# VH-VL binders against q0aze0, part 157

Target 1, 268 residues: q0aze0
Amino acid sequence: MKIILVNNRFKENTEKKAQEIAGQLSALNVEVIIDNGLDEPYAGTVDFIMVLGGDGTMLRAARRYGQRAIPVLGVNMGTVGFLSNIEINELAEYLPLILREEYSLEARMMLEVAVFQQQSLLTRVFCLNELLLRSNSPRMLSFALEISGQKLEPYRGDGLIVSTTTGSTAYSLSAGGPIADPQLDAFIVTPVASHIINKRPLVVSPEREISLHLLEEREAIIGIDGQIKMDFGAENRVLIKRAPHPLLMVNLKAKPFFTSIDRSLQRQ
Below, E stands for the ipSAE of ESMFold2; O stands for the ipSAE of OpenDDE; V2 stands for 0.75 times the mean of E and O plus 0.25 times the DockQ between their complexes.

## First folded at step 7 (VH-VL)

Design C29 (framework fv_ragifilimab; at its last look DockQ between E and O 0.77; V2 from the best seeds 0.00; counts 0 for: pae O 3.3 > 2)
Fold by ESMFold2, look of step 9:
Structure C29 (fold): chain C 268 residues (1-268), chain A 124 residues (1-124), chain B 113 residues (1-113)
Amino acid sequence: as target 1 above (268 residues)
Amino acid sequence: QVQLVQSGAEVKKPGASVKVSCKGSGYTFTGYYMYWVRQAPGQGLEWIGVINPDSGGTTYNQKFKDRATMTVDKSISTAYMELSRLRSDDTAVYYCARVFESGSYYLDTPFDYWGQGTLVTVSS
Amino acid sequence: DIVMTQSPDSLAVSLGERATINCKSSQSVLYDSNNKNYLTWYQQKPGQPPKLLIYWASTRESGVPDRFSGSGSGTDFTLTISSLQAEDVAVYHCQQYYSTPLTFGQGTKLEIK
């Protein structure tokens, strides 16, 4: 069995822990490839991906490996996030099940984001939570949203979020978007501080194609999963589609999504 | 081992063009953005532009947009930067540079591998 | 354009002593969502291309000695060499990669006093 072990070398103790786990797995005749974020993603055949860290490390793993249709397990090493399944101190308990492939998978829709200059592709990224279009200046943006060729009335405001259902509890929620069951496939389109009062959040079929471009010259940013930023100007356009493959999240323990929502909202 | 090997020094007259090459080896050429940067004698570094070697997509510093053309030849893992209508203040060392992360995002990573530089001298 | 201004333009420091180079950007290069400063330091020796030292303002590249450190956030950044070695004689450049056009400071020449 060959496993990619994803960690974040910049977080305290994660690098040493990753080496320890790699040693333990090697002793069990498991081939381990460590991805600490520096080098090219491993291109060879892999059976399983283990992510050591919080939601941020999972988001990066999803961007690098999510399109390979490989099981991905989130292992928490601190504060429990929304994307981890087990704790690091439980790994030894669950390791036999992992090695025997005795686990279920939950598919999580991802976004495919393509940024163009004119008609030339500049970059393509995949993300698990959301794309953010945001002003990078004190001025509001004026921008166009198209959904499968249908041109909506122009937007004016701070920006727009295009989220997966997994991302519905992140920035989209703070901007007034709905909470969505992460097992649904959909886009959630949430305006950010819209100057146009009647622009409401939209829930859109995952079969649609979403396009954004600026209507005036302004400094703007495209943000991906709150971690990646890209320059965005009047000569750019972004196209958003459902990614070809969902992230396949390993489920070893039950995930109490709906009860955690109530608890979080009550703390407001 | 990652290497970026550039073409040799050029001497040009004002009004001519120069095409600098940069051959990448030891890595998946199409997986990493390629940047072009120049340095005039005794001066700092100046960004010319970036190319996605897989798609051919480019973004130029507006200062060079009318005169610079970046291209790639995937079959030989080589990037090119052509600067036209040369003038004396284009005298500089021209570098190619690669981002350090595969599949890196636009503007998200620094440059960890640089070519050796190509001196272009423009004399009247 | 984000203007990067280094100070001093040149600096002479005795072997074993601390060297400090400052870099100021005309606008913030901190992305609030990931809490990263999009700032890089390069070392450049005569006749050589720049060499990456530090990225994200404070993260040392692999193989860079511990005596090099970066600090600062937003608009004000510092490169520190805690104990100058003879091999550290070079020009040092800061660079922002927050937005296009990518811009560099004018460089700081570091010499042995």
Scores: ipSAE 0.529, ipTM 0.810, lowest interface PAE 2.8, mean pLDDT 88
Fold by ESMFold2-Fast, scan of step 7:
Structure C29 (fold): chain C 268 residues (1-268), chain A 124 residues (1-124), chain B 113 residues (1-113)
Amino acid sequence: as target 1 above (268 residues)
Amino acid sequence: QVQLVQSGAEVKKPGASVKVSCKGSGYTFTGYYMYWVRQAPGQGLEWIGVINPDSGGTTYNQKFKDRATMTVDKSISTAYMELSRLRSDDTAVYYCARVFESGSYYLDTPFDYWGQGTLVTVSS
Amino acid sequence: DIVMTQSPDSLAVSLGERATINCKSSQSVLYDSNNKNYLTWYQQKPGQPPKLLIYWASTRESGVPDRFSGSGSGTDFTLTISSLQAEDVAVYHCQQYYSTPLTFGQGTKLEIK
């Protein structure tokens, strides 16, 4: 059995814990590959991915490995979040189940984001939560939104979020988007400009293709999962569609999504 | 063992063109963006542009957009930067440099590996 | 364009002493969504290409000695060499990768006193 341990190298305690866990797994005759997130992703076949950290580390793992149809387990090491299934102090209890492959999987849709410089593909990335188009200055953006070739009236404001249902509780929520059941596949399109009334969030089929481009040159950026930043100018176009494969998230214990989100909202 | 090997020094007359090559080895060539940077003698570093070796997509510094052309030949893991209509102030060492991953990131990582540099001298 | 300004242009420091190089950006290179500063430091010795030392303003590249450290946020950044060694004689460059065009500081030449 081969397991990838994904950690956040910028948090010292997660790297030390990854080395400790790798030693424990090796003693159980499990081959371990440690991924610190910056070096080239492991290209060989693996049976399981264990993500040590919070939601941010899981988002990184999803971008690197989510399209490979490998079970991914989130193991929380501090910051409470929505993407982890067990706590680090529970790992020893659940490890026998992991090694016997006694767990269920939950499929979570991902976005495929392609950024073009005119007609040339500049970059392609995958993400679990969202793409954010936003102004990087006090100036309002003017931009075009197309959904499956249908050109909407121009948008004016600070930006736009295109989110998965998993991402509905991330940045889209802060921008006024709906809370979505993560078992549903849908795009949530949320404007980032509450001062422009009557522009409401849209919930659209995940089979739709969404494109964005600027109508005026402005200082703008594309953000991916709140972690990746790309410049976005009038010569750029972004194309968003459902990624070919969902992220396969491991369930070792029940996570009551609705009561968890309700509790979180009551505390804020 | 990651290595970027550039072509040898060149001497050109004003108005000519120069094409510098950069061969990558020890990694998946199409997996990493390739940047081009130059440095005039005794001066600072100046960014020319970036190319996605997988797609051929490019972004140029506006200062060089009308004279620079970046291309790749995937079959030999080689990137090229051609600069046309050379002037004396184009005399510089030209570097290629690799960033983390072309299939994932744009402007998200620094330059981790550099070629050895190619001195281009423009004189009459 | 984001303009990068280094200070001083050159400095001489005695072996074993602390060297400090400053870098200022004309606008913030801090991305608020991930709380990272898109600022890097390179070391360049005569006849050699630049070598990556520090990225994300404070993260040391693998293999770089721990006497090198980066600090700062937003627009003001510092590279510190805590105990200068002879091999540290070089020109040091800061660079922003927050926005295109990518821009570098003018360089700081570090010499042994």
Scores: ipSAE 0.675, ipTM 0.840, lowest interface PAE 1.9, mean pLDDT 87
Fold by OpenDDE, look of step 9:
Structure C29 (fold): chain C 268 residues (1-268), chain A 124 residues (1-124), chain B 113 residues (1-113)
Amino acid sequence: as target 1 above (268 residues)
Amino acid sequence: QVQLVQSGAEVKKPGASVKVSCKGSGYTFTGYYMYWVRQAPGQGLEWIGVINPDSGGTTYNQKFKDRATMTVDKSISTAYMELSRLRSDDTAVYYCARVFESGSYYLDTPFDYWGQGTLVTVSS
Amino acid sequence: DIVMTQSPDSLAVSLGERATINCKSSQSVLYDSNNKNYLTWYQQKPGQPPKLLIYWASTRESGVPDRFSGSGSGTDFTLTISSLQAEDVAVYHCQQYYSTPLTFGQGTKLEIK
């Protein structure tokens, strides 16, 4: 068996733990690759990905490995979030199950985000939570939203979020979006401080495509999962689709999503 | 080991064009944005632009938008920066530089690897 | 454009003493979504390209000695060398990568007194 341990290079404690776990796994004749983000994603075949840390580390891991159809386990290290399945102190208990591949998988839809400048593709990214378009100034944006070729009325506001159901408990929630069942595949389109009072979020089929562009010369930012950003201007377009592959999240421990929402949200 | 190797020094007349090359090795060339930066003698660094080696998508500093052209040849892992209508104040060392990590947006991370630089001298 | 201003332009410090270089941005380079400062410090020795020292304002690049540290947030940043060594003689540059165009400070030349 070959396992990738993903940790956060900015969190030294996760690095130390990764080394410790790597040693333990090696003692069990498991091949281990440690990915702290400093190097390229491991290109070889692997059987399992273990993410050490919080939701942020999981998001990064999803961007790096999500398209490879590899089981991904979130191991929480003292943070509050929705993307970890077990705690670090539980790892020893569940390790035998991991090694025997006795676990269930939950497919989580990801976004495919393509940013264009005119006809040129600037970047294409797969992400687990959301795409954010927001103003980079105190002034509101005017932007066009198109869903599967249907042009909606122009949006005016600070920005717009296109989120997965997984991302519904992330920034979309803070912006007034609905909490969605992670087992459901859908886009959630949530306005950010819309000029129109009570502008309602949209729940959109994952079979549709979403396009965004600015209607005027303004400074804007594209954000991905709250971690990555880039400038976005009038000459840019963004196209959002369902990613061709979901993230395969490992479920070793039952987590009652809906009964734990209040507890989790109060701590965020 | 990651390496960026640039073409040799150039001497040009005003009004001419120069094309600097940057060959990447030791990493997946198409997986990292390639930046171009220049430094006039005794001066600070100035950003020229960035290119996605995979898609060919580019973003330029507006200062150079009409004179600079960035391209790539993926088959040989080489990026190019051409600057036209050269003038004396274009005299500088030109660098190619890579983003810190694979898959990052070009505004997300700093430059971790640099070419050795190419001196371009513009003189009558 | 975000203007980066370093101070001082040049600095002479005795071996073993502390060196402090400041960098000010005309706009905040703190990204509210991830609470990170998009600020980098480079070291450049004569005839060489810049070398990455500090990123995210305070994170040391791998291989960079502990005597180097970065601090600050928003618009004011500082690079500190706790105990200057002979090999630290160089020009130091700050850079923001918060928005385009990417911009650099004018550089600070650090010499031994």
Scores: ipSAE 0.121, ipTM 0.698, lowest interface PAE 3.3, mean pLDDT 90
OpenDDE, second read of step 8: ipSAE 0.000; ipTM 0.481
ESMFold2 (binder alone), look of step 9: mean pLDDT 92; pTM 0.936
ESMFold2-Fast, scan of step 11: ipSAE 0.658; ipTM 0.837

Design C3 (framework fv_ragifilimab)
Fold by ESMFold2-Fast, scan of step 7:
Parts: sequence; C-alpha cells; structure tokens
Structure C3 (fold): chain C 268 residues (1-268), chain A 124 residues (1-124), chain B 113 residues (1-113)
Amino acid sequence: as target 1 above (268 residues)
Amino acid sequence: QVQLVQSGAEVKKPGASVKVSCKGSGYTFTGYYMYWVRQAPGQGLEWIGVINPNSGGTTYNQKFKDRATMTVDKSISTAYMELSRLRSDDTAVYYCARVFESGSYYLDTPFDYWGQGTLVTVSS
Amino acid sequence: DIVMTQSPDSLAVSLGERATINCKSSQSVLYDFNNKNYLTWYQQKPGQPPKLLIYWASTRESGVPDRFSGSGSGTDFTLTISSLQAEDVAVYHCQQYYSTPLTFGQGTKLEIK
C-alpha cells in the first residue's frame, strides 16, 4: 500500500507530526509519500491519501489530487471542521480499518475553473467549495452571467458565488445561499449584496457551463476555495464546469451533517 | 537542485531589441509560473510580466506591454523575454524568477528561485 | 497600482544590535477571506539576485535564521533582525503580490556601524 500524507508545512508541529505518522505507517509495511505543498503533486500510482490538518488543508489536497479518483481521508489536527472525518487522536483506532479498506466512500462534486485574459488561458484549477467574484473597493460590480449559452440580465452588486453543494456551508451560506445536502450534485449561484430586487440564489444542474465577465472596469477579485486569489478586470473571463471526477471522501465514522450544521449556526 | 541559468550580458544601441533566455533545471519546468523582473543601476526592482510555461499564457505590466514579449520553449526548459525599441533607461539587470509553489496561480505565491541576472546595457 | 514605500532608505547598525525596516503599502494587501497578507521580504547582496526571506508577511522561508522576523498587517509592515551579523549587510526589499502589477519598495540599504 502506498499513501500520500498531505500536511500544512506552515502550521506549528505539523511537519513533525507528519514524520511521526509516516514512521508508524512504514512500520506497518505502508509506503508513504509526504506532500507539504512545495513540489509537484506525486505523479505515481497511489492507493490512499491522508490529509493532516483542517478544512483548508483538505481543500488544498482536493485541488491537487481530487481528480484522480483515489480515497481521501481528512484527519483533523485541532479545530472542528466539515471536511475531516476523524481526529488525530483517533487515528490509531481507525488505522486497521484503513489498511483493510473497511470504509465507505462519499463522492463530492468539484468545480473546474478556467480563467482567461482576453484569449490567453491564465490558469485552470479544480476546487471543492466555490469560486467567489467580489468587488475589491466600495463600488458595486456590473457583470454578465451566462449559463449554458443563455445570457441572463446583468447582475449589479458586490459579487457572485458559484458553489458546489459541499461549499453551501462556506461563503455561499454567509451570502444567503441555501444549505445543501453534500450528497447532491448541483451548482449554487449566490449573489453577494445584489442591488437588483429579486436576484435570488439559483440551484443549477451540474452539467451546465457557467461564464462570468465584468461589464465595466472595476477593481475586483476572484477567490477559489478562499485560498487562491487573483485580480479580475474587464479583460478577464471565467468558465466554470463540473470537474471530470468527484473527490472520493473516506467515511470511517458517522458524521451527521445536518446536526453538525445546526449546532454550528447556534454558536456565535 | 533547482537552478535558473540566464544568458550572458548584452550591449545594445538605442532602438535595437534584446532577447534574454532563462533555462530551468532540477524541477518540472511546466509546473511553475515564470516571472521577469528588472533592476536599473541603484534602483529598485520592477516587474515586467509573468508567463505560464505550460500554456504560454502571459500577463504583462502595462508599462512594458507594447515592447516586451515573453515566450517559452518547453523542449529545452527555457523561457525568453524580448524587449524591443530599447532606450538608454532600459539599462538594467534582467532577472527571471520562479513562482514558489507548483500548480499555484502567480498571485498566490512569492518568487523563490531567481536566475543570476543578465546585464543589458543600452548606450550609443 | 499599489505603491510600496520603505523606510529608512539606509540604516547603519552595530553588530549584535537590532535592525528595523518598515514597509507601507498604499492600500491593504490583506485578503480577508484567508486572512493572509500578500507581502514578502527579499534580501539582496551586491552582485546577487534577491533571496526570499519572509512571505505572508511573517512566515520565514526554510533555512532563514530565526533572528529575521516579519510583522504587521494590512498596510504597515516591519522586518526585524534581532541581532545583526556581518553577513546581513544587504539591501532589503518588500514586495506585494496582492494584485498586478506586482510592486516592490525602493529598498533599504543595511550597513554595519
């Protein structure tokens, strides 16, 4: 068995903990590849991906490896999150099940995001939560939204979020989007502080293609999973599609999504 | 070991063009954005542009957009920056630099590896 | 464009003493969704290219001595060298990577007294 161990090199003691876990796995005849984010993603055949960290580390792992259809387990190192399944102090208890492949898989859709400057492809990324378009100044944006060749009336406001169902509890939630069962596949299109009355979140087939561009020069940014940030102007265009493969999340213990989100919303 | 090796010093007359090369080794060349930065004698650093070596896609500083051309030759892991219609105030050391993190967008990460620099002198 | 201003232009500090270099941006380089400051510090010795010291305003690059530290948020940033060594004589540059065009401060020359 070959496992990629993804960690966040910037979090205190994470590198040391990753080395410790790698040693434990090696003692059990498991080959370990450590990925701290610096180099190219490991290109070889891999059986399992273990992510050590919070939701942020999981989002990064999903962008790097989510398209390979390999089981990915989130192991929380401290703060409670929505993307981890077990805590680090539970790893020893669950490790025998991992090695025997005694777990279920939950498929989570991902976005494929391609950003252009005029005719040039600047970047293509995959993401698990969302793309956020927002104003980077007090001025509202005017922008065009096209869904599968259908041109909608222009949007006016602070921005727009195009989210997966997994991302429904991230920025889309704070912008007034619906809480979606992550077992469902859909795009959720949520306006950010729209100045147009009756602009509501849209729930759209994941087979559709979404296109965005600015109608006026403004200082704007796009954000991907809250981690990748890029400036966005009237010369830019973004295309969003369902990614070819879902992220395959490992489920070792019951994590009741609706109970968890309900408790989260009661705390300030 | 990651290395960026640039072409040698150039002396040009005003109105000429210069093409500086930057050869990457010790890493997957197409996995990292390549930046071009210059430094005039006794002055600070000035960004020229960035290129995605996998796609050839470019973003230029508006100041250089009409004179600078960035290209790559993936077969020899080499990036190029050509600056045309040279003026005396283009005299500078020109650097290539690699983005810090593989697969990251160029505004998501700083420059970690720099070429040794290429001195371009523009004089009559 | 984001303008980066360093102070002082030059600084002379005795060996073993603290050196402080400031960098101010004309607008915030803090991305509020990930709570990161898109600011980096480079060290440049004569005849050499810049060397990455600190990124995300306060994260030390691997191999950089712990006497180097970065602090600040938004528009006001500081590079501190807690106990100056002879090898630290260099020009120090701050840079923002928050938006294009990428911009650098003018540089601060650090010399031994």
Scores: ipSAE 0.291, ipTM 0.736, lowest interface PAE 4.6, mean pLDDT 88

Design C30 (framework fv_ragifilimab)
Fold by ESMFold2-Fast, scan of step 7:
Structure C30 (fold): chain C 268 residues (1-268), chain A 124 residues (1-124), chain B 113 residues (1-113)
Amino acid sequence: as target 1 above (268 residues)
Amino acid sequence: QVQLVQSGAEVKKPGASVKVSCKGSGYTFTGYYMYWVRQAPGQGLEWIGVITPNSGGTTYNQKFKDRATMTVDKSISTAYMELSRLRSDDTAVYYCARVFESGSYYLDTPFDYWGQGTLVTVSS
Amino acid sequence: DIVMTQSPDSLAVSLGERATINCKSSQSVLYDSNNKNYLTWYQQKPGQPPKLLIYWASTRESGVPDRFSGSGSGTDFTLTISSLQAEDVAVYHCQQYYSTPLTFGQGTKLEIK
């Protein structure tokens, strides 16, 4: 068995814990590849991915490995999060189940984001939560939104979020988007503060293709999962569609989504 | 071992064009963005543009947009930057530099490895 | 364009003493969604290309000695060398990668006195 152990390169305690866990797994005849995010992803065949850290580390793992149809387990290191399944102090208890493949998998849709400059593809990125288009200055953006060839009236405001259902509780929620059951496949299109016309969030089929481009030269940025940032100008356009493969999340321990989110919102 | 090896020094007259090459080795060439930066003698660094080797897509600094052309030849893991209509103030060392792009981070390490530089002298 | 200004232009520090170099951006380079400052520091020795020292304003590149540290947020940033060694004589550059065009400070020349 071969496992990729993904950790947060900027946390000293997670680096040490990753080495400890790698030693424990090696003692059980498991081959371990440590991925701290600094180099290109491991290209070989892998049976399982264990992510040590909070939601941010899981989002990175999803972008790096989510399209390979490999089981991914989130192991929380003490930070509050929604994407982890077990706590680090529970790992020893669940490790035999992992090695025997005695767990269920939850499929989470991902976005495929392609950014173009004129006719040329600049980059293609996969993400678990959302793409955010926003102004990088106090000026409002004027931009075009097209859904499966249907051109909507121009949007004017601070920006737009295109989210997965998993991302419905991330930035889309803060912008007034709906809370969606992560078991559903859908795009949630949430406007970010409109000056004149308050456009409503849209929930659309995951088979839709969404495109965005600026109608005026403005300083804007594209954000991916709150971690990747790219400049976006009038010569750019972005195409968003459902990624070819969902992220396969390991479920070893029941986590009731609705009661968890309800409690979090009450505490807010 | 990661290396970026650039072409040799060039001497050009005003109005000519120069094309600098940058060959990558020891890594997956299409997994990294390639940036071009120049440095005039005794001056600071100035960004020219970036190209993604995988697709050939480019983003230019507006200052160079009408004179600079960036291209790649993936079959030989080589990036090129051509600057046309050269002026005396284009005299500089031109660098290529790579940026990690694994699909999980964008600009985590803006210039993690640099070429050795190519001195371009523009003088009549 | 984001303008990067370094101070001082040159600095002479005795071996073993602390060296401090400042960098100011004309607008914030903090991305509020990930709480990261898109600022880097490079070391450039004579005849060599720049070498990455620090990114995200305070994250030290692998292999860089721990005497180098970065601090600051938003528009004001500092590179500190806690105990200057002879090999640290170089020009130091700050850079923002918050938005294109990518821009650099004018550089600070560090010398031994």
Scores: ipSAE 0.109, ipTM 0.652, lowest interface PAE 6.7, mean pLDDT 86

Design C31 (framework fv_ragifilimab)
Fold by ESMFold2-Fast, scan of step 7:
Structure C31 (fold): chain C 268 residues (1-268), chain A 124 residues (1-124), chain B 113 residues (1-113)
Amino acid sequence: as target 1 above (268 residues)
Amino acid sequence: QVQLVQSGAEVKKPGASVKVSCKGSGYTFTGYYMYWVRQAPGQGLEWIGWINPNSGGTTYNQKFKDRATMTVDKSISTAYMELSRLRSDDTAVYYCARVFESGSYYLDTPFDYWGQGTLVTVSS
Amino acid sequence: DIVMTQSPDSLAVSLGERATINCKSSQSVLYDSNNKNYLTWYQQKPGQPPKLLIYWASTRESGVPDRFSGSGSGTDFTLTISSLQAEDVAVYHCQQYYSTPLTFGQGTKLEIK
């Protein structure tokens, strides 16, 4: 068995803990690759991905490896989050189950985001939570939204979020979007501070294609999972589709979504 | 192992159409863009178009847009490129190629695997 | 369209000597936001499809010998073979993927003298 350990080099003690866990796994004849986020993703074949950290580390792991159809386990290092399944102090207890493949998998849809300049592909990225289009200046944006070739009336405001159901509790929630069961596959399209009264969030089929482009030259950015920022101008177009593979999240321990979100909303 | 296997050589008359297939194996077919390139004997490489196998979305080189059609059949992991109204200068080896792209803006890498090529000869 | 021009069209290099192939794009293929050059080098041997050697102008593909290196940025790019071996006889092509249509250089034929 070969496992990738994904950690955040800049978090206190995470590199030490990753090395410690790698040593424990090696003692069990498991080959370990450590990915601290600074180098290119490991290109070889692996059997399992273990993410050591909070939701942010899981989002990075999903972007790097989520399309490979490999089981991904979130191991929480002390931050409260929605994407981890077990705590670090529980890892020793669950490790035998991991090695025997005694766990269930939950498929979480991902977005495929392709950014073009004119007709040329600039970049293609995958993400678990959302794509954000937003103004990077005090000026509001004027932009076009098309859903499967259907051209909507122009949007005017600070931006737009295209979210997965997993992302429904992230930025989309803060912008007024609905909370969605992550077991559902859907795009949630949420306006950010729309000037047009009664522009509502949309819930659309994940089989649809969504495209965005600016109608006026403005300073704007595309944000991916709150971690990657890309310049976006009037010469750019973004195309958003369901990614070819869902992220396969490992369930070792019951973590009921609705109970968790209810508690989170009461604390905030 | 990643492999792209193309259909066999074709001989066509001017005005006919040809449809070349490219079967992918050893990877997730819908996870990678597929592009088509041709090479006339003794000439350089010329890009025809690019298809997303997951959505069927295409981008064509304007030179070929009116004659080329790219499609996929996901159930058999096969991409197709059809070129219509053939001319003698369409005689070439036609290649399919897969582009690998990572999920990160700063870490995306082109990682190409090529089919063996399909010789299309157009003669009257 | 971005026009890719290679030089020379052909060259002959003695075994063990350095081979240098140049590629020039008619406009910059460097995307400022990610600081990447959308430039690729391929090796093509007679009767075979092209084989990826280098991407992002300077990143060597897995399995490619380290005698191959790419350099340059923006509009001017170079492929270098530090010590030519017999197996390196091939046509080398540069390609940009910054803008559609994707375009290739005309190719450089490398031979042993």
Scores: ipSAE 0.000, ipTM 0.377, lowest interface PAE 13.8, mean pLDDT 84

Design C32 (framework fv_ragifilimab)
Fold by ESMFold2-Fast, scan of step 7:
Structure C32 (fold): chain C 268 residues (1-268), chain A 124 residues (1-124), chain B 113 residues (1-113)
Amino acid sequence: as target 1 above (268 residues)
Amino acid sequence: QVQLVQSGAEVKKPGASVKVSCKGSGYTFTGYYMYWVRQAPGQGLEWIGYINPNSGGTTYNQKFKDRATMTVDKSISTAYMELSRLRSDDTAVYYCARVFESGSYYLDTPFDYWGQGTLVTVSS
Amino acid sequence: DIVMTQSPDSLAVSLGERATINCKSSQSVLYDSNNKNYLTWYQQKPGQPPKLLIYWASTRESGVPDRFSGSGSGTDFTLTISSLQAEDVAVYHCQQYYSTPLTFGQGTKLEIK
């Protein structure tokens, strides 16, 4: 068995813990590739991906490896979140099940985001939660939203979020979007401080293509999973589609989504 | 071992073009964005643009967009920056630098590896 | 464009003493979605390319001595060298990677007096 062990170099003590766990896995005849977030993604074939950290580390792992259709397990290292399945102190208990491939998989849709500058493709990225378009100044944006070739009335406001159902509890929630069952595949399109009082979040088929561009030159950015950010101007266009493969998340123990979100909302 | 090796020094006349190369080794070339930065003698650093080696997509500093062209040859793991219509104030050391993960648009990582620099002198 | 301004332009500090270099951005470089400051410090010795010292305003790159520290948030940032060593003589540059065009400060030349 070959496992990628993903950790976050930017978080104190996670790299030391990753080395410790890599040693334990090697003692069990598992080949371990360590990915600390700044190393190049491992290009070879692997059987399993283990993510050590919080939701942010899982989002990075999903972006790097999520399209390979490889089981991904989130192991929480003290940060409470929605994307981990087991705690670090439970890892020893569950390792035999991992090594025997005795677990279930939950498919989570991902976004494919393609950013253009006029006719040139600048980049293509995949993400698990959302794309955020927002103003980078006090000025409102004017922007065009097109869904599967259908041009909507222009949006005016601070921005727009295009989210997966997994992302419904992230930035989209803060902007007034609905909480969605992550078992469903759908895009959630949530306005950020819209000027038009009747602009509502949209829930649309994951088979739709969504495009965005600015109607006026403004200082804007796009953010991806709260981790990647880039400038977005009137010469730019973004195209959003369902990614070819879902992220395959490992379930070793029951972690009920609705109970978790209910508890989180009571604490706020 | 990651290494970025740039072409040698150039002396050009005003109005000419210069093409600087940057060969990457010790890593997967298409996995990392390549950035170009220049530094005039005794001055600070000035960003020119970047290229995604996997797609060929580019972003330029608007100051250089009409004169700078960035390209890549994946078969030899080499990035190029061509600057046309050279002026005396283009005299500078030109650096290539990499940031991680061209399959993702990373603005959230600093420049971790730099080429040795290429001095371009523009004089009549 | 975000304008980065360093102070002072040059600084002379005795061996073993504290050196402090400041960097101001014309706009906040704090990204509210991840609560990170997109600010980096580089060290550049004569004839060499810049070397990464600090990223996320305060995170020290692996292999960088602990006498180097970064602090600040939003628009005001500081690089501190707690006990200057001879090898620290260099030009120090701050950089924002919050938005394009990526911009650098003018540099601060650090010398031993």
Scores: ipSAE 0.053, ipTM 0.629, lowest interface PAE 7.1, mean pLDDT 86

